# VH-VL binders against o27280: the designs that were tried, part 166

Target 1, 266 residues: o27280
Amino acid sequence: MDSMNVPEVLEIKRIVEESESVKTFIFSWDFRREVRPGQFVMVWDFRDEKPMSVSLIDPVRSEIGISIRRVGEFTDRVHGLSEGDLLGIRGPYGRGFELMGRDILLVGGGIGMAPLAALADEATARGMRVDALVAARTADELLFLDRLEAAGVNISTCTDDGSCGFKGFAHERLLTLEENHDMAAVCGPEPMMFQVMRILDERDVPAQLSLERYMKCAVGICGQCCLDDTGFRVCAEGPVFWSQELSRVREFGRYRRDPAGRRVPW

## First folded at step 6 (VH-VL)

Design K15 (framework fv_acasunlimab)
Fold by ESMFold2-Fast, scan of step 6:
Structure K15 (fold): chain C 266 residues (1-266), chain A 118 residues (1-118), chain B 108 residues (1-108)
Amino acid sequence: as target 1 above (266 residues)
Amino acid sequence: EVQLLEPGGGLVQPGGSLRLSCEASGFTFSRYWMSWVRQAPGKGLEWVSGINSGGSSTFYADSVRGRFTISRDSSKNTLFLQMSSLRAEDTAVYYCAKSYIGRAFDIWGQGTLVTVSS
Amino acid sequence: SYVLTQPPSVSVAPGQTARITCGGNNIGSEYVHWYQQKPGQAPVLVVYDDSDRPSGLPERFSGSNSGNTATLTISRVEAGDEADYYCQVYDSSSDHYVFGGGTKLTVL
């Protein structure tokens, strides 16, 4: 509880190279500190701290995994680390996904598959039927296909450029798939999530969507975590939201906010 | 099948009250925002009231605020509009309509005529 | 209060293209939806979220939205397209749904 507010220095136990730009860092974890799919942790490299979604939750091995895409100075430094090196981890934070029903759909774009991979593990362990639509711009950006297959997930893929699976966007592929689902979980770029959400609404499928936002701090007191018009703070009330809550947010799917809080078109 | 059923309308005297109901079927009623939209004879569409999926937040057009009360009962899949202090200008066909929170109305009831007259 | 302005009527010959406008301050920053209403019937959604079409609607119906004007375009107009058309937005600042005044499309 109290320990969630201070970084714990953990040894990198194993590193899995998911792609040219994505690695999963695996740590021993004490599950007295519960972690749920959809939650995030703050990763500290002893210079900067950044929020990262938990992508592996393995209580049998007492391990968690954190998948990190190389996109800047911090992530470049973290990608340069080796097994045996140390990172600070604090959390988990945020609201995770809720599982309901028997048949579920996961729709992930790029690194957005990371929290959904953890959810897939939990859903299959509960005996649920899991269909996953994995989307990316190109084939080399499709993530976790082998892990999802090993978990017994039914996988569909699509790429914008047609290099793997269906040629087109996630929502276009979704229109060609069966609609028999009790719930859906969606994570990826907001324009993709908005289009997918609309189709799921038409099919009467309740959906949960995870928003990855820029955060200046994990304590949840900074304004950068706020959604426009609603006052929702992503780190406090999110990052997972029900689709009916998001559809009223004027910025969802239309524009985003930069670190200064200014609206930027998609 | 997916539908919104509105029972027949009514004639009410000015100053009177009337409760409208709208029964939903074929979709998970508790997941969606619901609204009442009215149309006076020969006039355009006017949104009058809305309620969020859980029923915790209600919204009203200025023309009906304080006189109308929207509510829902998820156990009965039914939307209600309690109308009070009715005026001749409230005469209209009232539609219940389903939306995704703040988006298009994709399913409409057939409309219930409310006539306010002596 | 947010106001949407539509022309009261538009006339078009069969086979031509009809364009119905919906004016609003900075409307290009809102999602615009369009409804068709025939006499004695409930409205029917024909275009939503600016440019998307419900399943089963003809490709002849399309939409656009930029700046201060949204437009419903009906190509290769048929006699059966004669109806009243309404645009609609949701104003999240007031939590109000707003409809335009409606446009009567006449196919001559």
Scores: ipSAE 0.007, ipTM 0.525, lowest interface PAE 9.5, mean pLDDT 84

Design K16 (framework fv_acasunlimab)
Fold by ESMFold2-Fast, scan of step 6:
Structure K16 (fold): chain C 266 residues (1-266), chain A 118 residues (1-118), chain B 108 residues (1-108)
Amino acid sequence: as target 1 above (266 residues)
Amino acid sequence: EVQLLEPGGGLVQPGGSLRLSCEASGFTFSRYWMSWVRQAPGKGLEWVSGINSGGSSTFYADSVRGRFTISRDSSKNTLFLQMSSLRAEDTAVYYCAKSYIGRAFDIWGQGTLVTVSS
Amino acid sequence: SYVLTQPPSVSVAPGQTARITCGGNNIGSESVHWYQQKPGQAPVLVVYYDSDRPSGLPERFSGSNSGNTATLTISRVEAGDEADYYCQVYDSSSDHYVFGGGTKLTVL
């Protein structure tokens, strides 16, 4: 009997405005249902249901947080909610990040920093040294900088327009760094993740990457559970994958899938 | 042909020292984390020590910390385990092993017997 | 210290299905790897990252991992599958690779 497949109606305890387009919704959570960074939940507004990564995991306060970017009809409605309002939550689902070693590099782009913020908290709590490369189009789209700084994370930034930190893309900034890490975790736009993965692979850094676009496949909703020519069971294995496995997937970094599962260019 | 060759075992008295070596061929040694895993006679597998691809991070099981030192020489494609203050409980077959994506071990050496006995 | 528990032995008849379990606290959140070891030989990786199989291994070997139990399943067992089987995880809290105690599979 898998009770995780039934939505639980939870009260929005607190809302944190991360930027003009991103909010984190915080709920009380019973940690007898364990949640790991990199896992996601299905958020139900009593009309539609969408997958969202968990961005805060706080067993001491018995809270989880879900960060949502305003990009369409569902997210616009959710952004209109207030503390005290109700949402349905199912999960968690998917494979979370796995930590190893003493030093970790986080590379996040835009909303991809959400699951990495939760991972930074776990890595710091385990005594790891955490370096984060936070990438965005502009300075006002950089996410979680205050939270990462409070956790003792060493932060590097890059923006496409040069409004904060290095002017350029995440992989260009990474190429200027000669430092080595025991592992890396990467989340953001697929073209960014592909370029970053190639550099980390050449540097012999084991890396995990989160393919958030396949969250529906992980719960079986879209009916497609394989990636390209490798035969990966995304429904069972995603959304987090190791870099060596992703290097065998021809579609990674080249095209995406629409809600019907059709291949479309980036 | 991918292989790991381990010539450095033997018989040592308690309190003695011994250096194991493992020579890699058939893959780009410098790209992979490497480990030593041991197995006492009639017992299970026990991880002993690990080293990252660049040699900057080393890791040890609690039972050997302070007594064993792992190192690598990528120019010679060789992994080492320097063992000191050896005890009877260190008697085991020692395997060098190549990590796959850091967490699994896909290539193993043939194993080298180390006997600690008076 | 993280502990993996395996049954010490499992017996199965040829052609039947063998199931070898690996118990660990919230092991479903970790990646589990499985090794086959025959007498006098080094271990061989047979299942990695819960359910993946190395090239050249029969489809008869499969794995699963959820909750507190990971399972290695060997279908249509052959006499040549007789061996010791070990599960393994990486414990990030201690930076240790952890092996289970091993299960001896006997094909009767």
Scores: ipSAE 0.096, ipTM 0.631, lowest interface PAE 5.7, mean pLDDT 85

Design K17 (framework fv_acasunlimab)
Fold by ESMFold2-Fast, scan of step 6:
Structure K17 (fold): chain C 266 residues (1-266), chain A 118 residues (1-118), chain B 108 residues (1-108)
Amino acid sequence: as target 1 above (266 residues)
Amino acid sequence: EVQLLEPGGGLVQPGGSLRLSCEASGFTFSRYWMSWVRQAPGKGLEWVSGINSGGSSTFYADSVRGRFTISRDSSKNTLFLQMSSLRAEDTAVYYCAKSYWGRAFDIWGQGTLVTVSS
Amino acid sequence: SYVLTQPPSVSVAPGQTARITCGGNNIGSESVHWYQQKPGQAPVLVVYDDSDRPSGLPERFSGSNSGNTATLTISRVEAGDEADYYCQVYDSSSDHYVFGGGTKLTVL
């Protein structure tokens, strides 16, 4: 719609420091424009525009939150902003997560917990039992644990270095957890998501996975991700996909694209 | 090619019981949520019951809760609906249906007529 | 308790466009699916996830979903399109699949 394609300049109402490298920027939002977990917005700092998943959806306070990890020039500039400063927001875009059943498993890696935190809020409000597997390289990179606990989520953690919870990768931890979930939602690094998807497929658990690299494709600005060996047009339906769709995408979990568009192993 | 075969309904007196079955072929049955959808003569479609892929969670329309039980046997690729305390208003064609990504019904059985009459 | 509202009937002349609506509170946030049912036959999925079409379906079928209304559009209608049409969503708050009441499409 034309109204969703025009950036609105919004004041940063509040900033929550989630970790040394992650901040959540909170804006007043008019919920006549519905926002659902798994959707993203384009964030414009008046120089560059980048897609960011919505991490907080609060109609009671009329607020949305966008969690941003500091990793490059754009995110470094945004992290330098203060409450009262302005950002351009356009959207929301993309297909949100769909909830089904009584219980859901969330598997998040690093900043991938951001869209899953918003989903956890919706799932608990719907009366679902929520189990979350929160994975990171180190304890300091585990995100949203206090927010998830406050929402009544059952939390399991794992870190590569063993500094918190299970020592190992998300898929290794998942093998030690209960198998009886009506659905799952997964967001994090692609290699992690690929391994988790394999296990959930073996357990016959339908899963939705959010692919950050396909957020640009959902707004039509990255045509390269529309090509795959199965003839499936990934960018037309992203960034959230059901696991049976992704099991047939040759590149998922195996290859990525460099800035020149060449296939590179993970 | 995918198929759902429903081998039989029947005539049952009010208060009676009947078990429906639905045999799946051509797809990995254990992977998908399954449902029963019914249609009374001259009426619209009404979802009756659903079951998750593993069989651990079951869901029922308010009109049948406590009277109907959905179950599945993935080793036999078969979906069941055990109907009890049948009422005249349960008279309908019953379809088994495969959920596509948990929500749409992409494959339907041929339907089986259940008549509840004395 | 989610309710989908469809008009009971729609009439259209051959070659014209038929539009069948499905009303629901905030239905634009749900995925809407559409089924065609001919007398004595099982329903057939004709549109899924608001606007996607199953392979093998005529290109004349399309869908949209926004706000409180989803629409099934059938262009260049043929006599063979005469059927009952049902919209459907999954209501995550109740874990119920919900069908609209159905719309009888009459050609001529």
Scores: ipSAE 0.513, ipTM 0.793, lowest interface PAE 2.7, mean pLDDT 87

Design K18 (framework fv_acasunlimab)
Fold by ESMFold2-Fast, scan of step 6:
Structure K18 (fold): chain C 266 residues (1-266), chain A 118 residues (1-118), chain B 108 residues (1-108)
Amino acid sequence: as target 1 above (266 residues)
Amino acid sequence: EVQLLEPGGGLVQPGGSLRLSCEASGFTFSRYWMSWVRQAPGKGLEWVSGINSGGSSTFYADSVRGRFTISRDSSKNTLFLQMSSLRAEDTAVYYCAKSYYGRAFDIWGQGTLVTVSS
Amino acid sequence: SYVLTQPPSVSVAPGQTARITCGGNNIGSESVHWYQQKPGQAPVLVVYDDSDRPSGLPERFSGSNSGNTATLTISRVEAGDEADYYCQVYDSSSDHYVFGGGTKLTVL
């Protein structure tokens, strides 16, 4: 078996346009190197390397997919590629989601639906009932609705501007949903995840949350770790954490840090 | 105070039945997943059965499936384990346990001894 | 069925550090929880979600989890730490809670 830290140069087999700003790149994958929903890979364009969540895991077709939002120079270059072009893929890395029980609630915001789409596939394959709350700022930014529907997922939508589904934020929509779930998985902007987590904690729903900023910790790049209550620095592996783990992170959902380490409000 | 009290237990002949109960106090029982965990004399811990907060989902170890039934009565803050077709290997101290958000067990009952022998 | 492997016993002198391991296939991708059990008593949760501690428990207890091994670390060991220790995970493939076989910690 090959080391997970050796980059493989893989051909882009298929590209799916998820929205104007998001594409899913699909590669053939050797599943002797196991991949689970919630894990990520390092994508190398032979110039720069960036972490990207795995959004499709298909052992039957021997494929993985990674969904990339166009936000800067690296992602602009990758979005310019075509089927047949090559990318370096290293991984997978990080902790994946753990499934528990018979029914699960997925709460995703924007590109945060990418790892949750892979989780939805696994949950439905296990015979779980899957409900998804898909949130975005506008209707054009809602992702994976067709894929989730094809997988048999019960979908609720929510947009900040009211252009599709409930008008408001994900946590406001969640308060109007009274379905009981055995667990939940949440991925999206940290302010959204914080509010959703509080509601799920009150309901005693075990919840897992995926935080992109902790992907670098999982590959050994950790400049600032969370301090425990004894004052010792503790670096927790990401990107997936249980809600109780995040209750120790004072910064979660309240503020982020700039390059100089200063606190900046969300 | 937060407490789980198990008043049951006893001696039962093989093939017999027994119902265990676990009374909760000091927390909102209806919000938490509950489980039964057993420990045979001189042996380790073995999870037996679990139930979600609403009682709509129940889970069983393979060794007890079809023989044991977990249930709850939130109006009485009580968890039950109905055991049937008991075998000598079911002899153990049975603990009720409150889940910590479904994945760990933070509060445990004192345990009740169930002895299955002729 | 998912299997957790613990050494049957670990010995340590007072004031030293004890390390108890819990082996499992790709256990680093699971959340590992640890329990202390003294003779005639119910288990007590001492570490949850790999490294977190319940309120009121000594700071001497800590945990880690990566690859195929999770570890419970007890620093500045005291005579009162003598007990059986169990690791535990939730096996998502079977919807079962799985306990390790237990490790007896002996303090000299």
Scores: ipSAE 0.071, ipTM 0.623, lowest interface PAE 6.2, mean pLDDT 85

Design K19 (framework fv_acasunlimab)
Fold by ESMFold2-Fast, scan of step 6:
Structure K19 (fold): chain C 266 residues (1-266), chain A 118 residues (1-118), chain B 108 residues (1-108)
Amino acid sequence: as target 1 above (266 residues)
Amino acid sequence: EVQLLEPGGGLVQPGGSLRLSCEASGFTFSRYWMSWVRQAPGKGLEWVSGINSGGSSTFYADSVRGRFTISRDSSKNTLFLQMSSLRAEDTAVYYCAKSYFGRAFDIWGQGTLVTVSS
Amino acid sequence: SYVLTQPPSVSVAPGQTARITCGGNNIGSESVHWYQQKPGQAPVLVVYDDSDRPSGLPERFSGSNSGNTATLTISRVEAGDEADYYCQVYDSSSDHYVFGGGTKLTVL
């Protein structure tokens, strides 16, 4: 689709403050350019371009939302913008989530709930039963709880410090959830996703996991966004992968690559 | 040693009924989604029906909805397809197939021929 | 309903590369799977999730999927590759598995 590769300068229609460190930026969108949960867009602030997952897909209001955590210079500049300011957007890119069955488990850690919130909306609209395990380090880092509740999602929470819900990690909480699901979708820190994947594989639950790695460009020109062993380019072949594919990658959940290609522990 | 064996099939008159069965061995049957896929003589593959691992969710192609019923018995490692109100157009080789994480079909039965004719 | 379009036949000489296409609206956003079927036999999965191969399949079988077209590529074609090939997706909007019409590969 060639229209996806042309950046559009769009006005920020609305900004939702999700937490102290996370904002959702909402834009008008022409839905003749299809977008699905799990896909990402390139956000251009007229200096740098970074990939961001689509967190809201609303064809009724003709809007998309992009949720951004403040973690560096680019995201700091974007967080400084106001309604009415302009950003360049191109995309969508990547493979979205595939839905199957009658019930789905979402497991999200931190900002990883962003693409899963969009998926929850689609799954609910299709009549699926949706259970979400929302995990964070602390209660103030739990995201999208009000939005998930409004969508009719059954919510379980856990925090590392016990400030909300189960005290512990996502995979520890998952072990206490005894419901069988037709499929699962997982997004969050890779160590969390690795542990969750192992449990879902043992239960033979088909699972998709979203990886957001080093990306300097939107399509397969960037040499920085790849996985060890298989050589996958996250922005070209992902970011969504089935658990069976990821189980063969020694790198997944154990280490990542810096811009120079060196192994860096999580 | 991983196998799907399909006893059943045969000749049946239009409007009649027939139950197909598929016996699984060499893997943990209760963990996997299962499907029936058919192929009319000289034609392509057509998915007919699917069932999740627990048996609580069933899916049907539009051409068979309301006439066919898929079910499973994990204690016997057996998948069933109950076919009713059979039509000449249902004449086909019927394959049972094990899903690969719900999406692809990695293990197929040998196929059983169902002929619907007067 | 979701429709997958395949050419009815493809001919290739031994040692050449065969390419079999599977067309579908925005198929690049789906996972595409490929099956080989020889006369009188059940289908065999040869490529899954766009580009992965089952254990024991030759590396000369590969796949790609982008935009509106998925492609099965068979390099260094051998006489034994002569078969019907089917693409398949799971259509989440209908909860249906959808097969393409099949492509007969002839090795001359």
Scores: ipSAE 0.086, ipTM 0.616, lowest interface PAE 5.5, mean pLDDT 85

Design K2 (framework fv_acasunlimab)
Fold by ESMFold2-Fast, scan of step 6:
Structure K2 (fold): chain C 266 residues (1-266), chain A 118 residues (1-118), chain B 108 residues (1-108)
Amino acid sequence: as target 1 above (266 residues)
Amino acid sequence: EVQLLEPGGGLVQPGGSLRLSCEASGFTFSRYWMSWVRQAPGKGLEWVSRINSGGSSTFYADSVRGRFTISRDSSKNTLFLQMSSLRAEDTAVYYCAKSYIGRAFDIWGQGTLVTVSS
Amino acid sequence: SYVLTQPPSVSVAPGQTARITCGGNNIGSESVHWYQQKPGQAPVLVVYDDSDRPSGLPERFSGSNSGNTATLTISRVEAGDEADYYCQVYDSSSDHYVFGGGTKLTVL
């Protein structure tokens, strides 16, 4: 719709503090404009516009939620807002996650749990069994644990420093889990996603991965949204990709060796 | 408790063919990468080939590329190595091995002797 | 092609500590695994991912990996530890598994 390309000024109905650095902003939403987990919206504070993943989709209350981490000038200004204040919302954009099978594994790192929290709600409502591996550097960076538990999700946690759950990285914890899943959805830092993707591919678990780093334009016509030689535009063709599609993207998540045999970042 | 059983080996003339099999039990075979590793008499371990859990990806050591084919049948919990154009240098005990954390091998078959000679 | 270098033999007296090295260019950036093989038997994983032990293995087996050298350390060596020991890495650039040449540990 044309209305999707024009910001609508919406009132902040409720703010949920997820952590010291993350808040979820909740707005009334007219669900005649479809929105799916994995899609994003453009958030406009009347000075600047930034893409944000949709983290809550609630047709019963007619609400959507957008989770925002405080990381710079724009997000600092938005975090300073209160219930009753106004923001411009445009969208949704991008393709969302596709659900299949009876069991799903969610693997999220940090703020990457935001789009996966919305997916968990949809998967649970659909009657799927949902297991979530929630990873962060430290315990205070683990997000949405209470919400996931309330939704009936089976949760495993891991932290790099061992401050909560398994001590180690998401892929190391995943290797100790032998339960099979019909599909997986992954969102987080790219090195984490790459390691997790390889393990899931070894187990023949089809995976969808959400690439947040390239979501810098709403229309998808700018060069900033391209991945590599394939010409994929993340905001138009993503941000969610199947692992089979990402396996063809040479720049995704690999180290290579130089002529001396040393590991070099890709 | 978990096992990999390799039923027999064989004597083959140079240029001949032989198929090895490895039967898995006690773990969910379909979830793991599997490999073949060989050891020539009095020599060290040499990786030969690997296959991912679904069989969509296979890799081979340069010494066997184009001559050996790794495959699996997850419905029968069985790993195979089809060997063709065999050379005297292929004489070895062949082990099937299950992949583990960091691409280690935690479970090994008992080994199957393949002798390539006249 | 990636190459792992091990000493061909190491001798140790019972109760002492044996150290077996595995040399490789920038091996500290790899996950190194160690196997014990006794005559006529299949290899047994004794250390994986540089320093982790499989369930049921004695704490006498430990590993380290930094720079260009990984080391398997066997403390309080027993006669039953006499075996060949192999290091192994997975070379992601070639998608190949690489084994060292093996070290014969003799317990005198």
Scores: ipSAE 0.006, ipTM 0.423, lowest interface PAE 13.4, mean pLDDT 83

Design K20 (framework fv_acasunlimab)
Fold by ESMFold2-Fast, scan of step 6:
Order: structure tokens, then sequence, then C-alpha cells
Structure K20 (fold): chain C 266 residues (1-266), chain A 118 residues (1-118), chain B 108 residues (1-108)
């Protein structure tokens, strides 16, 4: 019943609508199985299984949250579920974020704010100063602003279309923000993460970036998770990598691979 | 502020050994990959060896493999190149260099001359 | 092993545009970096990741990279731009950094 590699059937305790396209599903969790920000679980709807980042880690209430964006058949089915319905959860898997220093910069794009929201909670609980740059294409896609504000996070926003906050991309907004951070954590579309990483490297800010690319197998044996140049498997080695590790990966921020192994531009 | 300092080279007989060092300051040394790049008199740049941030992985050009050993000491912010079985064709200015975005080298040492001659 | 080909020399008059090429098989899919080296000095990074400039470098320096050729362009050339220029890529198949042979830019 309860092992990392066997799904546990859990009841959906609560559903939070984060936006028109994103919901957070909350489950009771036995914290004898440790969960860290940056880790993911496999969510099973009794037909298909997909990896999802843990977006809420609440040991006081004995709860975890999984934020899911509606993008296809699996996620459409899961979004159709109600409180009291059942889902299979196995994990957690992967390498989580590591915290260091006194202050941290979070840079999140779209659903990439999900693992960063969990990290913000942990950093704040440790007494760190947390600055978050929340980026999206439009105002409607900015996620977790109320939760971050309630946690005492200093928030900056940007949207591609200018519908909220700075008009422009995350890296353009980052250039206008202060440079003094002991570390950064970044999660979002790869082109955004690549541009942000470049600026953080120039500022000599150690950064961790989360690559939650397509994964079929959570045990780390599938080729879909393999990165060019290094042979890293995202589900086994990642999904969180230091920026220096990613600077070796030629494909990072430039292209990805489809199921046939062909290069596909972002 | 940001510097890579190489103390100096030397004259070594063929078959001899020499250790180069490079002291880093002004950046977080432990976070970056480091390399050695050499330049023979009147010739172009040739990459010699590289080491990852943690020191667990090392890489060598075919011309030096088995003869040179790269290492680092993050507690001293120092990069080393241990050279053995030196040949006349190893005569060059040796630069230590810090990795950058896309595997560029953004910071270079001043270079240290190694002469292999009888 | 991967090979980068540069012309050995390029000559330009002050105020003109210099173009230095770096040829390589499918080099447009790689990140190309450019270094300036003056006599008796260490190389200086002038363009990285195909077209980006380090902080403080003049906008006269620019880069492009497509197909089998990367190009360093120096507009409004000044006497102080006279130097050797090297292109560089990383060959992931061998885990080796590869430099071109260098191009001597002479400002007449």
Amino acid sequence: as target 1 above (266 residues)
Amino acid sequence: EVQLLEPGGGLVQPGGSLRLSCEASGFTFSRYWMSWVRQAPGKGLEWVSGINSGGSSTFYADSVRGRFTISRDSSKNTLFLQMSSLRAEDTAVYYCAKSWIGRAFDIWGQGTLVTVSS
Amino acid sequence: SYVLTQPPSVSVAPGQTARITCGGNNIGSESVHWYQQKPGQAPVLVVYDDSDRPSGLPERFSGSNSGNTATLTISRVEAGDEADYYCQVYDSSSDHYVFGGGTKLTVL
C-alpha cells in the first residue's frame, strides 16, 4: 500500500481554484514520507499517470498540495473531479531545492510558480527574506500572489502583454531588480529560465532551476528524461539542477526533443 | 576585483614535472567549472584540461591525457595543473580560465610561461 | 574531432567594418564565443553565446551564427581593435573545448 513505487489511493480533501486553468488538489499526507520543495509525485487517475510538482507542504495540517494546469485529456479528467473523489499518488521523487544564506530570489513563470510556492513557505519559515518575481503571459496566468503575500514575500510581477505589473519578460524585469541575493530558485518555461540564468550568472548569484520535462517513468529508467551533453535523467538526477550544471547542457533553452528524438524549438 | 592570479612558470627538462597554480578572488570559485588553456609561442589557443565545480569530473585534451592532472581546492580558491613527462611541444603560456554561459571563458589568468628545454 | 576554420588574416581601414568568419559543420546549432587577444596579453571575451556582449563592451562588436558559419562583426573599426581573434565552441561528443586557429585583424 505505502511505498514510494506503489500508488497510494488518496481522497481529495480540498480543491483550490488558482486560475481558470489551474487547480490545487490537497490531500492528507503522512510525513513519515518526507517531502521537500522541488520534488514531484506521480498522479494516477486509474487510467494514466503524470508527474506533478508538490506546491504545498503543510506538516501542521498534515497536508500536501498538487497544482495541475489543464492542458490535455488527463488534466481535463482530473479537473473534472470533486472533493471526496480519489486519486493515486506515488512518490515523492527527485532532488528538491536546497536553501542557503539569508535571502533568496524566486523567479517563476506560469505553473512554474507551483514548486516555488512550496519553497517560499519553507524559506519564510526559516526566517529568510524572500523576493519573488512572478511572470506570466497575461494577468490571468499570474499564480499564488495572495498566498505569497500572506507569507510575507516581497512580490514583483511582469506580464508579456502588460496587463499586470511590468510589461515584458521575466529577464527584462529582473534587470530592474536589486542584485543582492545569497541564492535564487527558478522554474518556468525553459527559454525564460535560460535568460534568467544568464543574468544570475553575471551577478554571481548561485541559482537552482527546476526542469520538470515530460516523464513516462518516475523510477529514472526512461529515455524521455535524458538531457543532451551530460546524459542526466531529469526524474533520476533532477528535476532541480544548479545553474552551473545546466550551463553544460547545449539543449537547455535552445531546443527540446519530441518522442522520436528530433530537435523541436521552443 | 574579479581575478585569477598565476604565480609564475618555469624552465623544465624534457621528462620532468611541474605544478601550476591559479588563485581565484572576487567570485564564488566553488560554483564554477575551471579550465587550463595554453598557447605555444606564435601559435593559437589550445584547451588542455577542465574540471567541474565540485572537482569530481576531470577532462583532458588527447595531447596531455595520462601526463597532466587537473585538481582544485575550494577551501583555498585554487586551481592546479600537475604536469609530468613534459615534452618540448608542451612549451607554452598556460592560462587558467573560468567557465561562463554557453561554455565560454569570461575571466582569464595573466598566463604563466612553461619552457621545456635541455 | 570537431574543427573550426578561421581566415588567418583580415585587413580593414579605420572606420570600416571588419567581418571575421568561423566555419564548422552545423556550427549554427552550437554556441559560439569570440575572444580578442592583444600582444603579450590574455584573451578577452568580446562576444558569447553567438551574439551577446559582456558588460562594458562597445556595441560595435556583434555576432551571428547560422548554418555552417559564425561571424564576428566589428563596425567603425578603431586602431585599438587590432588584435588576434579566436572563435570557440564546446564539442559535447568528446567533452572538449575547441578553438579556431585565430584571425589577425590589421587596421591600416
Scores: ipSAE 0.000, ipTM 0.409, lowest interface PAE 15.3, mean pLDDT 83

